# VHH binders against Probable RNA 3'-terminal phosphate cyclase-like protein, part 3

Target 1, 375 residues: Probable RNA 3'-terminal phosphate cyclase-like protein, of Arabidopsis thaliana (Mouse-ear cress) (q9c578)
Amino acid sequence: MVMMKKMKGSQSFRQRLLLSTLSSTPISIDEIRADETIPGLRPHEVNLLRLLEIVTDDAVVDINETGTRLKYKPGTIVGGKNLVHSCSLSRSIGYYLEPLLLLGLFGKKPLSIRLKGITNDPRDASVDTFRSTTLNIIKRFGVPAEDLELKIEARGVAPNGGGEVLLTVPNIKTLSAVHWVEEGMVKKIRGTTFSTRVTSDFEHSMRFAARGIFNNLLPDVHIFQDHRAGAQAGKSPGYGISLAAETTTGCFISADTTVSCERPDETGELDVEKKERSPAEDTGVEVASWLLQEIEKGGVVDSTHQGLLFLLCALSEQDVSKVRVGTLSPYAVETLRNIKEFLGVKFAIKPDPLTGTVILKCTGSGLINLSRKLS

## First folded at step 4 (VHH)

Design c14P (from c10 with S110P; framework vhh_ozoralizumab_d1)
Fold by ESMFold2-Fast, scan of step 4:
Structure c14P (fold): chain B 375 residues (1-375), chain A 125 residues (1-125)
Amino acid sequence: as target 1 above (375 residues)
Amino acid sequence: EVQLVESGGGLVQPGGSLRLSCAASGFTFSSYAMYWVRQAPGKGLEWVSEISGSGGSTKYPDSVKGRFTISRDNAKNTLYLQMNSLRPEDTAVYYCAARDSTYYPLFEEPSYDYRGQGTLVTVSS
């Protein structure tokens, strides 16, 4: 019934597929990196289309010979259990988790899927951040907590991955609208450090450095070490840290990063202006500082979660949601434009000059999971 | 809970007059700017008039300026549109709409917090 929506370029690829599928709107994307030395869709983009084929029925994917044109007709979101997907090593599992979480909520059946690949990288949110922050944001919209889970079974960093997670997502009828404007005060910080195929000293160094920054500001700080060996440590050397702050009003603010590095201390020794701190200590300081900056920006979510927050508001029942955020990220603005184009949901904005934050509001599209069994 | 109920529509001859009313409930009426918007058959939504929460400021597009007058009674939570010198082109469904004017629409699209179900005005002989 819906006419095919025509668009161009490589921008918003994940969101275009996600919103196409949720709105049952066929799309045609032309001129995908048409003028680049290596034109067309990237491995992770093709791999995302394959994931969509696993979780939906009757989806039609038509890619031209150069990968510069995609025609996508969305299918019915089915979900299902005991699913397995091997993610492309050109992006982390986090690239796939964001659209998959939202799709899984509107499936015919609950989703249970095993994802293999890179669990942690500096580009996409880590699997740790999904567990500590992303899932808690989703729960605010009426999603049952006990059935929304992400289990980290093995860690893997770039380039060779070897990580593995199990994602479980309940199917729901509708999302509930929210009034989420109270930031509260930070009451605790939780974190995780890890290392793969390198000494656990990297975990200790990151933890010590980050804890040193926070312990002068807040007493309730716990940063854990997630020790992995053998098959659970993936195929590549690296280390990383994920931090999350929880507020008195139930807000979660996160920061993370990962370093793929075979011999970081030797690399640092080659640097003429090497700092006194090790590379691992520097990583701990950087991420702790980034978390404090996100807290200072304000809002009920960090800058990387603004897009997800707006998608949840737009997909909710036909009632008004109001949410406070800090300065809008470019990704968040792009998300708002895509929401308007696929769902017809328009946001209004109210600046708060006293805090430097803004309040956004919308009336949800009222998306109903029509494939769910009546009970 | 929030309701906007329009009334007063009907059939009127060209050059005639009609007064529309909108009964508001479920929100603090005096804190919202109020609007009349209309949709003619086969056309998009067109704003017709705007009044501030206090009633101290009104705005009209050139198409109705001098012929239409918006007013409000905050004690009765009621919005009015007095339409004079009606023309066949004024035939439309007229909607009452409310907006917290402290919020700005994004992407140049008009955005109302609340809108009624409309009342039909037909200008014909």
Scores: ipSAE 0.336, ipTM 0.687, lowest interface PAE 2.4, mean pLDDT 90

Design c14Y (from c10 with S110Y; framework vhh_ozoralizumab_d1)
Fold by ESMFold2-Fast, scan of step 4:
Structure c14Y (fold): chain B 375 residues (1-375), chain A 125 residues (1-125)
Amino acid sequence: as target 1 above (375 residues)
Amino acid sequence: EVQLVESGGGLVQPGGSLRLSCAASGFTFSSYAMYWVRQAPGKGLEWVSEISGSGGSTKYPDSVKGRFTISRDNAKNTLYLQMNSLRPEDTAVYYCAARDSTYYPLFEEYSYDYRGQGTLVTVSS
């Protein structure tokens, strides 16, 4: 029914597999890092294919000897309970969460899966941001809150991980189109600081520094400390902070980062130079500043969630969605290209010179979950 | 809901004239830029004229400039195309199209919000 789509290179690997699976489009990718000294698929890419095999039935994965060629025939998305997957330590659990979330929505059964690995890093969205922001964005598209949850059971940072989360995702029939152009005003900021295998003083310092940035802007700021000890603290020392702003119109804007450390920072203790802020205070100020920058950019989502927003619009019922966003990220632009390639969904863009934002619109592809099990 | 209905097509001799009409309903006509686009047998869509929502601005490609005139009657929700000095290469199905011109198509040319069913124009002896 569906012709095999041929493509090249390592770009958009996650989205290619995700869109291939959602559209039931077989793909063949060649020349994957073919000219590099270490050619082919990376550990996290192979590991994502193994995760797809866990959540689908009858997927066919054919990788050549050097990892430079992949043929992927998507299976039926099943979902299921009591699933377990150990994520590659070459990327955080955050690398897996967004595609897994979208696949789980269109499964035969609700999804319940335990993921092990790195919960927080500076490269992929943290498990905290996923819980505070990502899950709230999808609710706008008609996803029920019941059984939509990410439980953080253990935290683990790079390089050795040891973190653990439980993701539950309801299965749905269709996503609803949205008219989401009003940014509103920031009414509250919520956040989480954590540390693993180091003192909780790092949590306090980040929280205090971030609150200092927000004190003159709004009164409703609460940053929680989520200290983990023993088995819940993973295998590597580190600390991090995640912040989310909620607006009067139900928008969620986030920023996060994580600092991995192999040993306590001893430089400041031995240094005779008086430092204005500790590294943890610097991290708190930095992330608070990033959140304010994302708010200033405008739009109904932050720059890291633009891709997800556009995927949700493109997958929704055959009705028009309109969404306001700030400056398009490179990831968002690549997402729009991949959407056109797999779904044939066309976006149109309108600049809004009064706000410096843009409005995008599309007619959804009308993806229906035909495998949804009703009893 | 939205409907665009073209009329006025038919057989005409080379050098002849023809006037096309498009009746619009289901949207605020004066807020949309209106277009005539055509598709010759076995070819893709070709833009042939554009008119702003107010009627104050018009655009044409070189292939029809000076021969075709687009106009609109916002009180009647009707779009027109006056075609003069018709040539055999003008033979095509002509479509009325509407676009909120404040939006730009991303990764595609000549994208429209609405398009009618078309009217056939045949230029032959």
Scores: ipSAE 0.372, ipTM 0.689, lowest interface PAE 2.5, mean pLDDT 90

Design c15E (from c10 with S111E; framework vhh_ozoralizumab_d1)
Fold by ESMFold2-Fast, scan of step 4:
Structure c15E (fold): chain B 375 residues (1-375), chain A 125 residues (1-125)
Amino acid sequence: as target 1 above (375 residues)
Amino acid sequence: EVQLVESGGGLVQPGGSLRLSCAASGFTFSSYAMYWVRQAPGKGLEWVSEISGSGGSTKYPDSVKGRFTISRDNAKNTLYLQMNSLRPEDTAVYYCAARDSTYYPLFEESEYDYRGQGTLVTVSS
């Protein structure tokens, strides 16, 4: 029997629930924003708990009247088909995708779930980045490509969303350890521009500007315009761009952002997410520059995917994984601390001063999908 | 597979000497810092000695400093512990342990990558 872990504060809420569920470790979190003017759990945090109840059985969620204390006893991950979840408009669908992906891999059944809400924002990874980069990273750990897919059926930006995606995830027995230290050279760049409830000129302007940055650096650049109209264009005006570089060794490095053109209504989310309009040309240049900066940092993943990379290594079979990354992001360091806390997996680091990268290694926890065998 | 196989344990009188050996296989021995750690009956694991991958640096806790000597033969993939002036409190199971010295622990706690099954040392009259 695993004893209940006691924690405090709002830190790492998403990862605490994810790791609690994967390790079957009950948790109690108190003092959640207890000293703030608006105390307690935020709408997206409560909504994540509801999603966990949809994809698991026998989960127990106990929230006090002020939302400042949560007791969570994880259930068995079931998965299943024809699931539907409406995501809180306080965060994008991207907030839910990474934990949902990892949970789906260890389910009793394959996962097929329709998620509704905000598909793209500046805070969380876009649905485009998830499709182009996140899914390709997990394939390196032995996840089969069959039934691993994200379909973007409608786009929606903040504040009112109206976007819709269909995520399918195969269930697996275990993840394979990886030796992933060769960065390779960038061989192609692929991207997507979109707009909702504004002219497609925004898509064209971002694409043209981004291509201008890449013109003399790499010949194989294709940026797709994903124009949406009517029901597929959500409820709010905005535009965005997602870019991904693929290397000769199969690494994917990404950058994205989104600009909302509508002022947020009176909601509790005004202090959480910044919503600003900028020229489309500037947005294209900015994201192209961010991609080049991520490539220059080195590593087999971009800085925003370091946390996922380490989670995959820690969850894999009881064998040694070695991965090269650029400078560790604060989120990556936070992830490593949470991995240690829930899984007992400790990483060791080898700096490479010549490249400015680091190599991390760990022995995986050997998580086996027991629910898969129980049918 | 990685293997660490300890030998040389046994019964010895107080003031006596023993030499422990650890045969390593399945990894690049010279790239790993090697350790001797022990566990006395009813007590936790205790660090006893450390040697760098090259053999150029050694460390000991005060409890064994001057009495124990760690050494290694990288050509033979073998680690040694020479134990002199043995005391009853040295009675323990002794484990060979390895850590890749080119890597640093990310957080303050140190752990071993590999550990053997141990060899019993009993110091008694």
Scores: ipSAE 0.347, ipTM 0.669, lowest interface PAE 2.7, mean pLDDT 90

Design c15F (from c10 with S111F; framework vhh_ozoralizumab_d1)
Fold by ESMFold2-Fast, scan of step 4:
Structure c15F (fold): chain B 375 residues (1-375), chain A 125 residues (1-125)
Amino acid sequence: as target 1 above (375 residues)
Amino acid sequence: EVQLVESGGGLVQPGGSLRLSCAASGFTFSSYAMYWVRQAPGKGLEWVSEISGSGGSTKYPDSVKGRFTISRDNAKNTLYLQMNSLRPEDTAVYYCAARDSTYYPLFEESFYDYRGQGTLVTVSS
């Protein structure tokens, strides 16, 4: 498909670029925040385009003076080693990881890239969740484990970041279709607490509080404290917690959050002060409760990973995938619409009233990494 | 390995008849609703007939109602389309398609779990 697709607005910017690149479909996006007091593309969106230029050859990016129009012609996904990218501080590294992971799978070469910026924030999945949950979901689709890794070298929270991760992604020929409808039962919980430029007592308090929620529910709970000091602690004070439940059928369900102790310039002052006032124990209790809520919703992935799950199904070999999920998130519905528009892959849904879950199925687009054979 | 293999297409004069067959393998045929869909040159995919897994219900659009008849033989895993009173506008590639009827298509569009490679029907003198 070399036909240019025309679209409007700021919605689905990340997925539009990802699917454009994977499908080799040029796009033109108009009216990007055209009527806002600060119109156009945001710093993280421009920065994502720069990342695409690093991992692809011959991509063409044309942005008008006001940032309200983008013409994007995708290049060939190359990947490569010893890459470095400084992520915009307007979003966490987590914003970049999902599209980068999927692009890396279909590169000419394996991907090895160092990303610098904010490792943990409350908006995007943390680097901990990516490592514990996101990478394990992708392995189910036939991705080799040995070269699929995220190494957390330094942590950094908003607003000033200073975190650093190394992502390695193998290149593959095709993704395998999955039949993934058995949730199993939770057999263990693993977590990580961290702090940057504040006392490690925050780590201990979150861990103790979260474990208090789980102590009477299951015996196999281990929450690690990943204390960082000096150069590995970034430039801003904060703390956070990431939790992941593993089931008997190999499902991973996660929840995380991060509290920044330094005031951001662009965010509402009342919200920042309210978050800074929250005790670490409350943060631990909240995230533990969110994890239990995600488990109760059912499905083989948590609500935040539904979009990725559907992307993997749609990109897989031309065979049927079936996956069980809980109630569809707005992001998941948005993802399904974008999949249809770029890949022509249509999903069908079967409600399961007894469990409150749904089963979705599709025939994958059969995306083949042809450049892997040519190299 | 799921396969849907269509046969019976060809060149026919206006007013003529053709019978299409579709041999299905690799899935539980009787659990799937079966469809005939077609694509004329330069046009989109058009649904032309539907039959339930049991064979107990059939549906047709107005464009072929009274001229086309869909049927199935679950013992032989075979779907049929009897086409009578053929018109030049029936010229298309005809595809056999299957859908598990316990699933609903998202976004209210035609959705098929499996589709064959198609058979060309040309209605011309």
Scores: ipSAE 0.381, ipTM 0.700, lowest interface PAE 1.7, mean pLDDT 90

Design c15I (from c10 with S111I; framework vhh_ozoralizumab_d1)
Fold by ESMFold2-Fast, scan of step 4:
Structure c15I (fold): chain B 375 residues (1-375), chain A 125 residues (1-125)
Amino acid sequence: as target 1 above (375 residues)
Amino acid sequence: EVQLVESGGGLVQPGGSLRLSCAASGFTFSSYAMYWVRQAPGKGLEWVSEISGSGGSTKYPDSVKGRFTISRDNAKNTLYLQMNSLRPEDTAVYYCAARDSTYYPLFEESIYDYRGQGTLVTVSS
């Protein structure tokens, strides 16, 4: 019997639920936005709890009247086929994908789930970034490539969504430890531009601008235009771009953003003297520049994937993983603290002043998928 | 296979001396800082000595400083702890531990790459 772990506040909500479930550790969180004008859990947080109930058996969720206290007893991760979940429009599908990917790996059955909502926004990694980068990072830890897939069936941007993806995740016995310290050199850049319920000129403008940034740096650049119309274009006008660099050593480094043309605060908080909404060409330049900045930071993953990388290392077999990363993001540091708290896995760090990167190492927790049956 | 094997523990009278040894195998011994840590009955782990990979730097807490001496023989892959003027409060299981000193604990905790199974030291009349 694991004692209930007591916590406070709204921080790390997603990771707290994920690590609680993977470690079978009951948790109690109080003082969730207790002093705010709108107190308690947000729609996407409640919606994540509903998703956990769909993919697990016997999870117990107890939320007080004001939403300011949560008691969560994790269930057994089951997975399953033909699942459907409608994601809250307060966050993108990307908010749900990272915990869902990790949970799916340790399920009794392979996971196949249809997720509906916002596919692309500036706050969470886009479904394009998950497909191009996140899945490739997961594959590095011994996950079968053919069974790990994300299909983008419809795109939808904020505020009204209407996007749809199909996620398939194999159930594994255990993750393999990695020695991943060689960054390599960028050998190609691949990207996707899209637009929903606006002209495809936005796609062309972003593509042209991004290619302009890369033209004198490397020859192998291809940015695809994924124009959606009708039922595949969701319910809101917008456009976005996702870029991924692949290195000679199999590293994937990404950057993305999305611009919603219909903003909730359009008449309230926008600066009328300055265009808050950038032109599509500026968006292409911005994301291309962000990609180059991430490459310059170094490491085998971009700053937004550091947390996932450390989670994978900590969940791996009881062997040493070593990984090179650039400057640690606040999310990555938070992830390392949560890993220690739930899994007891401690990381050590070795600075490399010549490259400005660091190497982190840990001994994995040795999480074994005991619910996986020999068929 | 990495192994740290402690020896030299036993029963000793107050004021007596003991020399602990730790035989290391399965890693490049000279690249690792070495530690002695102890756990008294009903208490947590307590750090008692540290030595750098080269042997050029040693550290001790006030509770053992001047009484205990850590040393190493990199040619023999062996760590030592000379314990003098032993007190009943020194009664504990003593563990040999290793850490790659080029890596730092991220959250200011003692992180050891390897630790032995321990040797019991009892200081009693």
Scores: ipSAE 0.422, ipTM 0.717, lowest interface PAE 1.7, mean pLDDT 90

Design c15L (from c10 with S111L; framework vhh_ozoralizumab_d1)
Fold by ESMFold2-Fast, scan of step 4:
Structure c15L (fold): chain B 375 residues (1-375), chain A 125 residues (1-125)
Amino acid sequence: as target 1 above (375 residues)
Amino acid sequence: EVQLVESGGGLVQPGGSLRLSCAASGFTFSSYAMYWVRQAPGKGLEWVSEISGSGGSTKYPDSVKGRFTISRDNAKNTLYLQMNSLRPEDTAVYYCAARDSTYYPLFEESLYDYRGQGTLVTVSS
């Protein structure tokens, strides 16, 4: 007997579906890009709804003729093994990974799903960042390391993808509250460079340039080259780099990007956005600099992971979580509003003038996985 | 383990009095502002009273001002609500709540760090 929540616009589409599903709250979204030349839901948004239908039972999706109105009644999260989903090429696999991770934790069965599409792009977290950073963040909330894995079987960049990953997620009863305020000091940097359908010289150049930035700052830096050929190299030429810093207190801070050598054409509309095609050395320098900027901002997570951090706190057992973060990203603020809307969880904030960071706290909603077969 | 355990609820006639107690454990009681909040059948949560960590400042809404008195004993980690001249409209589940006043609520809404499970007060003949 949950009443349907009414909302408008295209904002927070991914989080709205995620929180709707986790809270078992039906939603109706009106005025989705109603006044745009190409109105309504985008290919990746429709594709996310299809993915929800794969991992849940009895979900109901009702989209009007123009795609400008969606009614979504969430189903029961099942999970399961041997699942396969082809992600829309309008966004990377990274767009789907965070919702899948959180949904998989609260399924009847452990999740094992093969995702096909774009593994690395400049918009969403790369599969490398997800593996090095995202998975380590959730372990802090009591998620077991057993059966928590992302395997990168093939890489694919925009526009044509051809990448492939296998995501496995254990199902849990509850998430544990955290007291996570100690940043520690950076003790090591690990990274990966890759290229698809272009020379491995791009991998070497990015690695060399990034190491040049770190050489006088810390001794423990290792950047791997993950060259792919043939069927494992996808359908489009490109190159990229992912970097992760680990601290003495177990924090992971990341930065990544990817450069596609072909222009994307996913919406059927002329892409007027200027795409900068930097030399590989410039790409390595840029991402190394972004990592140092994220470290300087402080907090126990980088700015792109703040939203996930707050979702985990809000979904945890009914105990107080406290987390230190740097300057709140727009995505993090949006996440806090969505958490309040769906879960009724409210955060409080305390500035720390000494560090320039802030501490946020909340009492978790106490989401319990009542469908878990092993409990 | 943080706990707030309310007691003292029950049935009372209009014009009567009740004293509620809340036993707090698992946190530094004197560092927290304490609250009584209530929820009447079919209604939302309503703020009833507030007391600072030291006990030096108290606040009440007009609906209970002059009838209800909040107090605390920091040596016993206990919060009290003395309710006088009770009315049928005071019928509700009463909750004890705590907030660390060094934090600012986001989105300018009242929020509590901890809340008890409540105690029922019924004012009826």
Scores: ipSAE 0.270, ipTM 0.651, lowest interface PAE 2.5, mean pLDDT 90

Design c15T (from c10 with S111T; framework vhh_ozoralizumab_d1)
Fold by ESMFold2-Fast, scan of step 4:
Structure c15T (fold): chain B 375 residues (1-375), chain A 125 residues (1-125)
Amino acid sequence: as target 1 above (375 residues)
Amino acid sequence: EVQLVESGGGLVQPGGSLRLSCAASGFTFSSYAMYWVRQAPGKGLEWVSEISGSGGSTKYPDSVKGRFTISRDNAKNTLYLQMNSLRPEDTAVYYCAARDSTYYPLFEESTYDYRGQGTLVTVSS
């Protein structure tokens, strides 16, 4: 095959595994949090490796006793139906969804998988954002819309989760290159508020507050209340809001957050991500303001989706893609470095000083799903 | 759609001259910086000349400076390389390459938007 790629540290763990798998490049990662009080791989990172073993055939995972070294030989992406995976409660389901979506596209079979855990948290994109925004971005690259779906069957927030989603991903031969530089104008805003194991008043308060921000700016605003009870409301009290703006040119810009009414507990006393409860009204105002900030930044995607956009461009057919984005996020910059490292795809950038946006272009790597063709 | 077609290569004696041409189509030629790059047998790709979109600026490495001259005719969408005082070490496949000068390569690495199929230049007695 290809020569083993050697790297260090905990950075880009998801993308390293994703790109290793898509490029069939074995990797060795050393010095994973070697100098930290609790060294090595975290529960969600080990759990992601277990997910890879479920959706691939013949993957080899070798982790040393302290979790500070990983040797990973990627397998063939199989996909399959009726799969089930319980996500670690140390991160939300959103942590797993981006790499899983991309892997599923290049599988031998279409993917249908039930994921259990935390559906909404403040760190990773919510399952609502994946439905409203992430899937629509993927569809722009020639992915069949009919078979690309995320169904939210139960909601669960940190620390105890109890949420559940069903992800369906078609397998494709290749991704199409895109010319996506026209932002258009915002034509509508759609959103979802939810609460788990607290009153539906939280949903109403967030909705009312967010609508108050938008009412003088845009007439077409609809924020739904997704009330869940009993088994569909998970195991922890909390509430959250997800908002997405759609433009006249088919761009989707999103913002979301979630508030756990009990402290999140990822790593016990070392969990620095713990967040106190905020008033629901403040949460609605805050997220509405974040959405307006993302719209003002410009680009065809919000800052959190830039990395995915660049991955899709780099994986597409050997043709030129051009995409407009706002200020590059740190995650997006790291994504571009990882793309170059694994795929050899180099981006060029053109600033647009009039708008404060930039246009990036690349020639796709031409990744072909040979497993789909052979099966 | 986009094409860069090199011509003018061939066998030439040491000390001789050769003129390469590159016919460009499918893009706005005058908006692109143009390059000649070469690959000698068993070696990597080497930059040998650069010209701005307007033709107002040219650049050469020391290995060919004073011997090679790059020029362009934007009305004809054609790039040229005049090679004088050729040496056996100039033997290579010569490629025409284009870069939209309004774009900057990320991570301080050079790349080209388009590159032709190449034309072989052999300098030998």
Scores: ipSAE 0.412, ipTM 0.721, lowest interface PAE 1.8, mean pLDDT 90

